# VH-VL binders against q39962, part 7

Target 1, 193 residues: q39962
Amino acid sequence: DPTDGFTEVPLTEDNFVIQKPYDKPLNDRYSYKNGIRRLWVYENDKPFKVGSPTRPRTEIRIKGHDYSSGVWQFEGQVHVPEGTSGVTVMQVFGAVNKATALQLRVYNGDLKSYKSNSVATDIYNKWLRVNVIHKVGKGEITVFINGQQKLVVNDDGPAEHYFKCGVYAAPDGSSNYMESRWKNIKLYKSDNK

## First folded at step 1 (VH-VL)

Design ob3 (framework fv_ofatumumab)
Fold by ESMFold2-Fast, scan of step 1:
Structure ob3 (fold): chain C 193 residues (1-193), chain A 120 residues (1-120), chain B 107 residues (1-107)
Amino acid sequence: as target 1 above (193 residues)
Amino acid sequence: EVQLVESGGGLVQPGRSLRLSCAASGFTFDDYAMHWVRQAPGKGLEWVSTISYNSGYIGYADSVKGRFTISRDNAKKSLYLQMNSLRAEDTALYYCARGYDESYWYFDLWGQGTTVTVSS
Amino acid sequence: EIVLTQSPATLSLSPGERATLSCRASQSVDSYLAWYQQKPGQAPRLLIYDASNRATGIPARFSGSGSGTDFTLTISSLEPEDFAVYYCQQRSDYPLTFGQGTRLEIK
């Protein structure tokens, strides 16, 4: 199991900050009911920040446990409805040369690292367990889907890091509507290198 | 509404110090890397310094390393550049710039700049 | 440090013409190159990032291409407001560096 050897770091609602289009009230693009967090945007929504050139997003920014060293793990279960495409659903934020060390994106039912390697296929309308381990000292990020290792990448250098999940329209184009649902979001830390 | 406003520039003698400030408004300042970029009269752009959102990562151009210090105050939404041991070659318009969200080593939002002139 | 060389230093064209601006790196920067426009008395404006991606709000007439050491900014049909200085910038390695600029002027 990817959580073996890790200790859970308790998260509360205070650790979940929702980044949404600046002109929308929270409930127009986000809901939390019965343990399930639903996040959505339309391709023509405003960016998170006024005047920003970024595309629209509704994302959970996990606050309170930003890291620049050690071994950290994100865990969550994700459900992507059919029709959602051209969207980032999970991020490891922070890199030397770019904003993100990793983005997991959905393209036509496939989950990919950016636009390249497929991490999982035929993902629509199913719950997937996603675990992402970042070993900062090794410069390594490992992605597990349903407990199986699917990807190992370099983290592109030292930075302050944190995890995000939700929907963030991809720069190369997206479907007109984008949605992801998340449950059982957890954070872990290990003393192992 | 989204803007960066620089201040603190002026005329200063060689060997003296000057502190530049940059006030951010209209965006979540603590989510962005911030930068100083300068432009000497009639010349091109030169990157001076970078600071990450929490000050955990800082970089400097070799020409200013050991003399300049970048810092930020996220509560005040302000970026600073402390310039010590100033030289004539530091004469330039100094821009405050925000790192681009997709790749924070590019600059998507710029202030109007503040002029620093180093002369006797 | 990675040196970026822009050519030509000055390009004289008329509105409606195509402009092609070059940026060459002293070593490979992969696709980690951006283009900026600067008008007199104004701060630079980001046009293209990661070699070929247009920044939000930038008109379709601006396009970028290239990888490795050779990069091109193309303006398909010049508008009067496009006459400005253009800079390339790499983010492949520290220190971050800019080219010396290409001045696009009216013939």
Scores: ipSAE 0.000, ipTM 0.456, lowest interface PAE 15.9, mean pLDDT 89

Design ob4 (framework fv_ofatumumab)
Fold by ESMFold2-Fast, scan of step 1:
Structure ob4 (fold): chain C 193 residues (1-193), chain A 121 residues (1-121), chain B 107 residues (1-107)
Amino acid sequence: as target 1 above (193 residues)
Amino acid sequence: EVQLVESGGGLVQPGRSLRLSCAASGFTFDDYAMHWVRQAPGKGLEWVSTISYNSGYIGYADSVKGRFTISRDNAKKSLYLQMNSLRAEDTALYYCAKDIVEYDSYGMDVWGQGTTVTVSS
Amino acid sequence: EIVLTQSPATLSLSPGERATLSCRASQSVDSYLAWYQQKPGQAPRLLIYDASNRATGIPARFSGSGSGTDFTLTISSLEPEDFAVYYCQQRSDYPLTFGQGTRLEIK
C-alpha cells in the first residue's frame, strides 16, 4: 500500500482553506455533507480574488503543513461526474522551472499529468483512490491510483510545497460546468525516507 | 535561464508617447500573468499594470488609466506597455515582472533589469 | 484600494542580530501577501509569497508570518548582504499595492 512506512499527520477543518470565486458565498460553490466534499465552478465564474487574472476555481488548499524537505504524501478519494473536462483536480505546488510540480487534470474522462501523461482512463462517475508521494531529496513525485503506481515524474527543484485538490479550470479550455467530489483526505509523512 | 529583458526607454517630452517592450525566455510565457512595475528615482515600488496569461484580465493603476495600454504577444513571447500623454511624474525605471504561479497571481518571482523613462522638457 | 503600511521606516541593526519587519493592511488580504528585498542598483527579489512560503533559493533565515491585516518578515540572524530595502505587496485585490518600504541599515 502506498501508505506503508508513513505516519498520518492529523488534519482538522482549520487545515482546509477553500479558494472560491470572490463573489460567491461558500455554499454556492462548495458543500461538505456525510464526509463528502463537493467542489464546483462554471467556466464564466469570477476568479478567486477581485480583478485576478486567473481562471475560476473552487479548491481546497491544505494549510499548516507546507514542506521544503522530507517525504510527504497526499491521499484522497475523488469522484468526477461525467461532463467535467479541462480541469485540474489535484496539485503539488512549488517548483523551480514552473509554479506547480504536478497537476492532475481531467480531459474527456481521462486523468493526465498536465496535458500529456495518462494516469488513468474512464474515470467518470466512480471513486478513485489517489495517493501522491513527494520525495523532496530525490526530486521525485509518484502517483498511485487505487493502490497501483501509475506515474513517476521529477519535481524540478527545491521550493516550498503544499497540496491542493478540487476544481481549477485548465488554461486551454474547459467544460461549462466543472465538479469534483472528495472524501477521506489525509496527509502523511515518512521519518525513514 | 529564466530571463526578462526590457527595452524602449528614453528621454521624452511631456505629452508625447513611448512604447516599452519586454522579451521573455526560459519559461512557458503564455502560462503566466505579466506585470509592469515602476520606481521613481529614490522612491518605492509602484504597480502599473497586469495582464493575464490569455489577456482575459487587464488592470491598471489609477495614475495611468486612460493613458497606458498593456498588451502581450504570446507567439513572440513579448510584453508591451504603450505610454501616451506622458507626464513628468511618469519618470521612473520600468520593470517587467513574471508572476510566480501558472494561471494565477501570487507574487512576482522574475524581474528584468528595468528600462529608464525620463519625461522632461 | 488596499493600503499597506510598513514599520519601522528605518531599522538600524548589526550583523548577527534578529530583524523583525511589520506590514499592516487597511483591510484583510487573507494570506495574499508577498515580501521583496531590493539592494541598491538591483531589481527586487521575491523572498516570501502567500504570507509564509519561502521562494526558491531564499535562505532559511528569512521567514514570513501573519494573516488578515498583520504580517511580519523575520530575518533570524542578519548577514552583511541582508542590509537592503524590504517591501510588502498584496494580491488580494486590484489595484495591486506595495508598502512604502523598510530600510534595513547597519548600526
Scores: ipSAE 0.005, ipTM 0.510, lowest interface PAE 12.0, mean pLDDT 89

Design ob5 (framework fv_ofatumumab)
Fold by ESMFold2-Fast, scan of step 1:
Structure ob5 (fold): chain C 193 residues (1-193), chain A 122 residues (1-122), chain B 107 residues (1-107)
Amino acid sequence: as target 1 above (193 residues)
Amino acid sequence: EVQLVESGGGLVQPGRSLRLSCAASGFTFDDYAMHWVRQAPGKGLEWVSTISYNSGYIGYADSVKGRFTISRDNAKKSLYLQMNSLRAEDTALYYCAKESPYYDTLYYFDYWGQGTTVTVSS
Amino acid sequence: EIVLTQSPATLSLSPGERATLSCRASQSVDSYLAWYQQKPGQAPRLLIYDASNRATGIPARFSGSGSGTDFTLTISSLEPEDFAVYYCQQRSDYPLTFGQGTRLEIK
């Protein structure tokens, strides 16, 4: 199991910061009910910050445990409704030569690392368990889907890092409506290098 | 290797129309946003228009809004710019440009064509 | 729109010298600034993106710095091939805009 050898780092609601279109109240683009966090945007929504050229998002930014060293792991279960495409659903933020070390994106029912490697196929309307381990000292990020290792990539340099999940419209296009649902979001740390 | 080849430029009278084309090869065309950037003789660069990979997002410079229409045909790996109601100030070399592949870094141009010249004169 | 002003308009230097080119924005563009090189009769070439990141294949002598409104492109030791026009570009806000260019010419 990806969590073997890790210790859970407790998260509370104070650790979940919702980044949403600047002109929308929270409940117009986010809900939390019965353990399930639902995040959605429309392709023509405003960006998170006024005047920004970034595309629309509703994302959970995990706060309080930003890291620049060590071995850290994100865990969550994600459900993507059919019709959602061209959207980032999970990020490892922080890199020397770019904003993010990893983005997991949905394109036509496939979950990919950015626009390249397929990590999972035929994901619509199913819960997927996603684990992402970042070994900072090795510069390595490993992605597991339903407990199986699917991807190993370099993190492309030192930075302050943190995890995000939700919906963030892909840079060069998306479906009109984008939604992801998340449950059992957890954070882990290991004493291993 | 990435190649972008523009065509359709020429001499045209004010008020007339012209259509530019850009043929792309060497990359997965339907995965990238595409752009038109122009350069007037002896002047700097001016962004004209952007179209996303699926045509879901389109943007225009204020100077061309309502007169120019950007479009793409992913099956033909081609980008187009329909230019209506042309004015003397539209005289420029028109470049086709590809979106950079850098993560979360929208709207930088990593590859450019050689450009096609549009001259609007009586 | 965000106006980018480059200075100097023309910079005359010899090979081996250090070149420092400035780009100033009329309002903050955070780090969302790129630099391009254009040689006569050629299309522009991306050098630097997001203020300080070197694009693939760009020599180490090119470096970018700055944030907010003040940005610098530095060429540590000029090679003959570096004499060209340099443009900055912002992506912080629509419309996308370029500076007017700095012409780097050989003495």
Scores: ipSAE 0.006, ipTM 0.506, lowest interface PAE 11.0, mean pLDDT 89

Design ob6 (framework fv_ofatumumab)
Fold by ESMFold2-Fast, scan of step 1:
Structure ob6 (fold): chain C 193 residues (1-193), chain A 121 residues (1-121), chain B 107 residues (1-107)
Amino acid sequence: as target 1 above (193 residues)
Amino acid sequence: EVQLVESGGGLVQPGRSLRLSCAASGFTFDDYAMHWVRQAPGKGLEWVSTISYNSGYIGYADSVKGRFTISRDNAKKSLYLQMNSLRAEDTALYYCARVYSDEYGYAFDYWGQGTTVTVSS
Amino acid sequence: EIVLTQSPATLSLSPGERATLSCRASQSVDSYLAWYQQKPGQAPRLLIYDASNRATGIPARFSGSGSGTDFTLTISSLEPEDFAVYYCQQRSDYPLTFGQGTRLEIK
């Protein structure tokens, strides 16, 4: 199991910061009911920050456990409704000369690392368990889907890192409407790797 | 509204020290990497230093490395530049600048008005 | 370090004319290049990020193009307020570097 050898780092609602279009109240783009967090945006929504050149998003930013060293793991279960495409659903934030070390994106029902490496296919309307391990000392990020190792990539150098999940419109275009649902979001750390 | 206000500049003799401050308001300061960029009189822009949102990454231009120290206090929403062993060539207007970066955007989107440092005998 | 060379150093034009400003990098910066405008006595203002993306609030007459080592900023029809100094900046590698600037002045 990807969590073997890891210790869970407890998360509370105070650790979940929602980054959303600046002109929308929280409940217009986010809901939390029965353990399920639903995040959505439209392609023509405003960016997260006034004056920002970035595309629209509604993302959970995991706060309170940012890291620049060690071995850290994100876990969550994700459900992407059919019709959502051209969207980042999970990020490892932080790199030397760019924002992110990893983005997992959905294109036409396939989950990919950016636009390149396919991590899972035919993902629409199903819950997927996503585990992402970042070994900072090795500069390595490993992605597991449903407990199976699917991807290993380099992390693009030293930075302060944190995990995000939700919906973030891709630069090359997106569907008109984008949605992802998340449950059982957990954070882990290992002292032995 | 986003505001960055620099202070601490002045006239100083070679070999002495100055500490610059930048006060931020109107945004979540701890979400942003911050930079110092300088401009010598009648010259272009020169990048000086960067600090990540929680100080985990710090970088310097070779011209100032070992003499300048960048720091930040997120609780006070303030950025600092400690300048030691000042040289005539450090004479410039010093700007603090915010970088909001993600995969699709990385640029100095907001700048302060600058504080003048003159190193002269 | 990556050196950015802007040309021309000074461009003299009249309102209504098209301005074309060049920035050449000593090595590839992919698309990781921004353009800034600086008016006398003011801080720089972001115009274009990542080679071709216009920043929020920037008029449509400003456009950027290019990739690798050769980049262009175009102002399709100059307004009086556009006469300023323009800088390109790369973020492909540290140290971050700026071009020396192109001064747009009234003919």
Scores: ipSAE 0.005, ipTM 0.519, lowest interface PAE 9.9, mean pLDDT 89

Design ob7 (framework fv_ofatumumab)
Fold by ESMFold2-Fast, scan of step 1:
Structure ob7 (fold): chain C 193 residues (1-193), chain A 122 residues (1-122), chain B 107 residues (1-107)
Amino acid sequence: as target 1 above (193 residues)
Amino acid sequence: EVQLVESGGGLVQPGRSLRLSCAASGFTFDDYAMHWVRQAPGKGLEWVSTISYNSGYIGYADSVKGRFTISRDNAKKSLYLQMNSLRAEDTALYYCAKEYYGSDWPYYFDYWGQGTTVTVSS
Amino acid sequence: EIVLTQSPATLSLSPGERATLSCRASQSVDSYLAWYQQKPGQAPRLLIYDASNRATGIPARFSGSGSGTDFTLTISSLEPEDFAVYYCQQRSDYPLTFGQGTRLEIK
């Protein structure tokens, strides 16, 4: 299991910061019901910060456990409705030459690392278990889908890091409406390499 | 092939109780919210109740709240509606319906059973 | 509760004609509106979800449009099997509500 050798780091609602279009009240782009967090955005929504050129997003930013060293793991189950495309659903923030070390994006039912490396196919309308392990000392990020290793990439250098999930419209090619649903979001750490 | 088969309907006098069942097959029952929707003779559709995949969320229409109880048995792939204190206004065809989009909230309905008829009359 | 009002109550047309059915919400439901078809003696069938997306297996002649409070279901060229009652439904908030229905009948 990807969580073998890890210790769970307890998360409460105080650890979940919702980043949403600046002009929308929370409930217009986010809901939390029956353990399921639903996050959505339209391609013409405003960015998170006034005056920012960034694309629209509604994302959970996990706060309180930002890291620059050690071995950390994100876990969550994600459901992407059919019709959602051109959207980042999970990211590892922090890199030397760019904002993110990893983005997992949905394109036409496929889950990819950015625009290229396929991590899973035919993902619409089903729950996927996503585990992402970041070994900072090795500069390595590993992605598991449904318990199986699917991707290993370099993290592109040292930075303060944290995990995010939800919806963040890709630079181009987004659908008009984008939505993802998340449940059982957990954080882990390990004292071992 | 998704199938939903309702049973338990019948003729019942006002003030009495009836229990409806819905047997599901052809999909992973414990991954989806399930619903009861009713239709009075010659009338439109009315949402009655929702139960989430793990029974963590349960909702009722105001017209039935306090009288009806929705429940599910994931091991048996069955949905139930316990109807107490029945009134003439509860006379309808009762449909079992499956959530569209897995564990989404709020819901649309993608598959429906054929319905079971409940007639409340003296 | 959000009230959905469908118009017309009855629409009489011939096969081959275009049908346009309306659904209006008492308050904004964004794009969270679905359309169902119900034939006599049968359960409803999901046609359109989130205002404009066709459900699996639904013929291309069915299309949905609209946002906010005003929504339209269009059938571009009626087939004999399309004469039925059509309902809209919103999932913007609980309680879940349906419109009263539009009966599409042969002229």
Scores: ipSAE 0.000, ipTM 0.455, lowest interface PAE 15.4, mean pLDDT 89

Design ob8 (framework fv_ofatumumab)
Fold by ESMFold2-Fast, scan of step 1:
Structure ob8 (fold): chain C 193 residues (1-193), chain A 126 residues (1-126), chain B 107 residues (1-107)
Amino acid sequence: as target 1 above (193 residues)
Amino acid sequence: EVQLVESGGGLVQPGRSLRLSCAASGFTFDDYAMHWVRQAPGKGLEWVSTISYNSGYIGYADSVKGRFTISRDNAKKSLYLQMNSLRAEDTALYYCAKDLTYEYDSEGRTYYMDVWGQGTTVTVSS
Amino acid sequence: EIVLTQSPATLSLSPGERATLSCRASQSVDSYLAWYQQKPGQAPRLLIYDASNRATGIPARFSGSGSGTDFTLTISSLEPEDFAVYYCQQRSDYPLTFGQGTRLEIK
């Protein structure tokens, strides 16, 4: 299991910052019911902050455990409804020459690293367990889907890092409506390299 | 290695114009929003203007709106501030500052300044 | 505009002591607040962003806390080089605003 050798870092609601269109109240783009967090946006929604040229998002930003060293792991289960495309659903934020070290994006039912490597196929309307391990000292990010290793990439560090998940419209275009659902979001760390 | 160098400051009479420049090096200039922040003698920091990486968003403080124009030349890795109709109240040290994060891949943050130049002094007096 | 009020205006302490600096916003800025240090004749230096995240290269003795309208910068054990003016800044809304500053001076 990807979590073997890791210690869970407790997360509370205080560790979840919901980044949403600036003109929308929280409940217009986010809900949390029965353990499931639902995040959605429309392609013509406003950006997170007034004056920003970024595309629309509703994302959970995990705060309080930003890191620049060590071995850290994100875990969550994700469900993407059919029709959602051109959207980032998970990020490892922080890189030396760009904003993110990794984005997992959905394109036409496939989960990809940015626009390139498919991490999983035919993902619509089913729960997937996503684990992402960042070994900062090795400059390495590993992605597991349903417990199986699917991707290993370089992190383009050094930088301050943190994890995000939800929906963030891709810069190259998106469906008119974007939604992802998340449950059992956990954070882990290891003292091993 | 990341560096911002301001120039163009000086002594100028009220009602006249001055253009400030900021030369950037050591980072990918066209990936970041840029800012002008000023500090009057013995006073605190005052935000003046912001320009996004592609000039798609431009913001100004109310005190300078309609008189100052921010612009950038990504090919030359340079930021500018055209200051018209200068007033005694515009007397300050003017800093060029780089935004903490990218625009198009960022969290859409409303800007923090992580790298600052040494500033260029503008004195408006008769 | 969102007004940031810093207190105290001046704080006199000795090396080795703990410094606690406050910043209060006129309306909620969520966690979208930064702290800067400025030494005489120098440009400001980013210390903390998004209320509690330490900027790259900033010593562990600096920490930030708070959310909404009340924020604190703490320096756990003052070093001689820490005596400077400290500014808070919000990025929750335009215009971007800074507090008036707290001057940390040697006792």
Scores: ipSAE 0.014, ipTM 0.480, lowest interface PAE 8.0, mean pLDDT 89

Design pa1 (framework fv_ponezumab)
Fold by ESMFold2-Fast, scan of step 1:
Structure pa1 (fold): chain C 193 residues (1-193), chain A 118 residues (1-118), chain B 112 residues (1-112)
Amino acid sequence: as target 1 above (193 residues)
Amino acid sequence: QVQLVQSGAEVKKPGASVKVSCKASGYTFTSYYIHWVRQAPGQGLEWMGRINPSGGSTKYAPRLQDRVTMTRDTSTSTVYMELSSLRSEDTAVYYCAREYDDWYFDLWGQGTTVTVSS
Amino acid sequence: DVVMTQSPLSLPVTLGQPASISCKSSQSLVYSDGNTYLNWFQQRPGQSPRRLIYKVSNRDSGVPDRFSGSGSGTDFTLKISRVEAEDVGVYYCMQGTHWPYTFGQGTRLEIK
C-alpha cells in the first residue's frame, strides 16, 4: 500500500482553503455533504484573483503543512462526472513563482500527468483512490491509482510545496462545465527515505 | 496500429465548400483532441482549430471561425473539417493531428490536398 | 497572436557537422503552471510533420539523441549534434502557451 511506512497528519476543516472565482459566493461553486466535497466551475468563470491571467478554478488548497523538505503524501478518493474534460483535478504546487511540480488532469475520461502519460483510463463516474508521494530530498513524485504505482516524475526543484485538489481549467481549453468530487482526503508524512 | 487516415484529394471551385475526413484507429478516439493544421504550397504550418471528440466542443482560429466547422462521429471514430466559401488562398494540404501532451501533436494524418481553382 | 521567429530560414550543412536553429517568441512562453510549452517538429519533403521535442527539451520516443532542445522564456534552440542525410527537411517551432497556437515560419535544412 502506498501509505505503508507513513504517519497520518490530522487534517481539520481549518486546513481546507477553497480557492474559487473571485466573484462567486462559496455555495455557488462548492459543497460539502455526507463526507463528499463537490467542486465545480464553468469555462467562462472569473479567475481566483482579480486581474489574474489564470483560468477558472475551484480547488481545495491544503493549508498548515506546507513543506520544503522531507517525504509527504497526499491521499484522496476522486469521482469525475462524464462530460468534464480539460481540467486539473490534483496538483503538487510550488508556493513560489508559479512552480507546479505535478498536475493530474482529466481529458475525455482519462487521468493524465498534464496531457502526456495516462495514469488511469475510463475514469468517468467511478471513485478512484489517488496517492501522491513527494520525496523532496530526491526530487521525486510518485503517483498511485487504486494502490498501484502509475507514474514517477522529477519535481521542479527546491520550493515551498503543498497539495491541491478540485477543478482547475486546463490552459489549452476545457469542457463548458467541470466538476470533481472528493472524499477521505488525508495527509501523511514519513521519516523514512 | 495507431493511425489517422484522411480522405482523398479534392478540387473545388471558388465559393464551394469542402469536407475532409480523418479516421482514427488503434487508440481510444474520445481520449484525445484532434486538431486541423493546413499548409499552403511552399508555406509554413497554420493552425485552424480543434475538436474534443468526447463532447464535440470546438475551438477555431479567429480568422477562420466564420467559415470552418469541425464535427465528429463517435460510431466511426471519424472527425470532419468543413471549410466553406472557398477562395484560391485556401489551396493547401490539410492535416489532422492528435494532441497527446500539452499543446503539441504526436500523431498526424497523411494530409489531404485541396485545390481551389476556377 | 504570439509571433514565432526562426533563424536561419535556410540552413545548408555538411554531413556529420552540427546544425543549430533559433526560435524566438514575441512573448514569454512560460505558463502560470511553470511549464514552457515550446515544441519542435520536423517535416521531410512530401511527408506529414513529426514531433521531435516537446516542452523545450524533451525528446519524443524514437527521436535520436543527436537532437536536443534548450532555451527559456522567449529564446529557444534546436541542435543536431551531427547531421545525417535523413535529417533534410523543414523544422518548425510551435508555441502552445497562448491561444491561438502559432508556428515559426520554418527552417529548411539541406546537405551541401
Scores: ipSAE 0.006, ipTM 0.467, lowest interface PAE 13.7, mean pLDDT 87

Design pa2 (framework fv_ponezumab)
Fold by ESMFold2-Fast, scan of step 1:
Structure pa2 (fold): chain C 193 residues (1-193), chain A 120 residues (1-120), chain B 112 residues (1-112)
Amino acid sequence: as target 1 above (193 residues)
Amino acid sequence: QVQLVQSGAEVKKPGASVKVSCKASGYTFTSYYIHWVRQAPGQGLEWMGRINPSGGSTKYAPRLQDRVTMTRDTSTSTVYMELSSLRSEDTAVYYCARDYWEDSGYFDYWGQGTTVTVSS
Amino acid sequence: DVVMTQSPLSLPVTLGQPASISCKSSQSLVYSDGNTYLNWFQQRPGQSPRRLIYKVSNRDSGVPDRFSGSGSGTDFTLKISRVEAEDVGVYYCMQGTHWPYTFGQGTRLEIK
């Protein structure tokens, strides 16, 4: 199991900051009910920050445990409705510049690392367990889907890192509507490097 | 109105240290990185490093890593850049600049600059 | 380090005429996220630099439409369609794709 050897770091609602279009109240693009967090945007929504050239997003930014060293793990279960495409659903934030170390994106029902390697296929309308381990000292990020290792990539150098999940429209284009649903979001840390 | 206001000119001897401040106002201080860029007389721009005011994490240009330190004080919305073991080649105008944490290189607002002169 | 090379270094222009500045990078500036982090800055005499263009072609809200940016990969251009007196200054391209961030050497625009 990807969590073997890790210790869970407790998260509360105070650790979940929702980044959403600046002109929308929270409930217009996010809901939390019965353990399930739903995040959605339309392709013509405003960016998170006024004046930003970034595309629309509604993402959970996990705060309180930003890291620049050690071995950290994100865990969550994700459900992507049919029709959502051209969207980042999970990020490892932080690189030597401001870009991300990893983005997991959905394109036409396939989950990919950016636009490249397929991590999982035919993901629409079912729950997937996603685990992402970042070994900062090794500069390595490993992705597991349903407990199976699917991807190992180098990170983009030393930075302050944190995890995000939700929907973030891809720079190359997206479907008109984008949605992801998340449950059982957990954070882990290992003292064994 | 967004403003970055820097401390005044400094004259230092070789081997000394200098600490320049950049006070931010008009926006949420922790939502933007602050970068430091210097310009020697008659020369181009050189990137020195940046700080994330939220967590305090820093990245420095490799050539300056052993001499530069960046810090911040969130209670005063101020970023500091300290450069040690000063040489005549460090004579420059030092600028702070604001950058979005999501995208590299926006530098949408700049401080007015701080002239640092290193002379014997 | 990524080397940013600008040409020309000196650009004398007659008022009302177009001006064009080239910027070439030693490596592709397309980041893995699909974005190209190439920016243009203007520095008027005695002033701080000011952002003109970010991510290749996006104008800052205060920048006249006379200024445009274009390019891809390693080759980028800043154009001024009709040079005005206030455009005098030094123009810098800058990359934020690769660590560490680097600037071009600058192009000095002068009125003839």
Scores: ipSAE 0.007, ipTM 0.519, lowest interface PAE 11.8, mean pLDDT 88

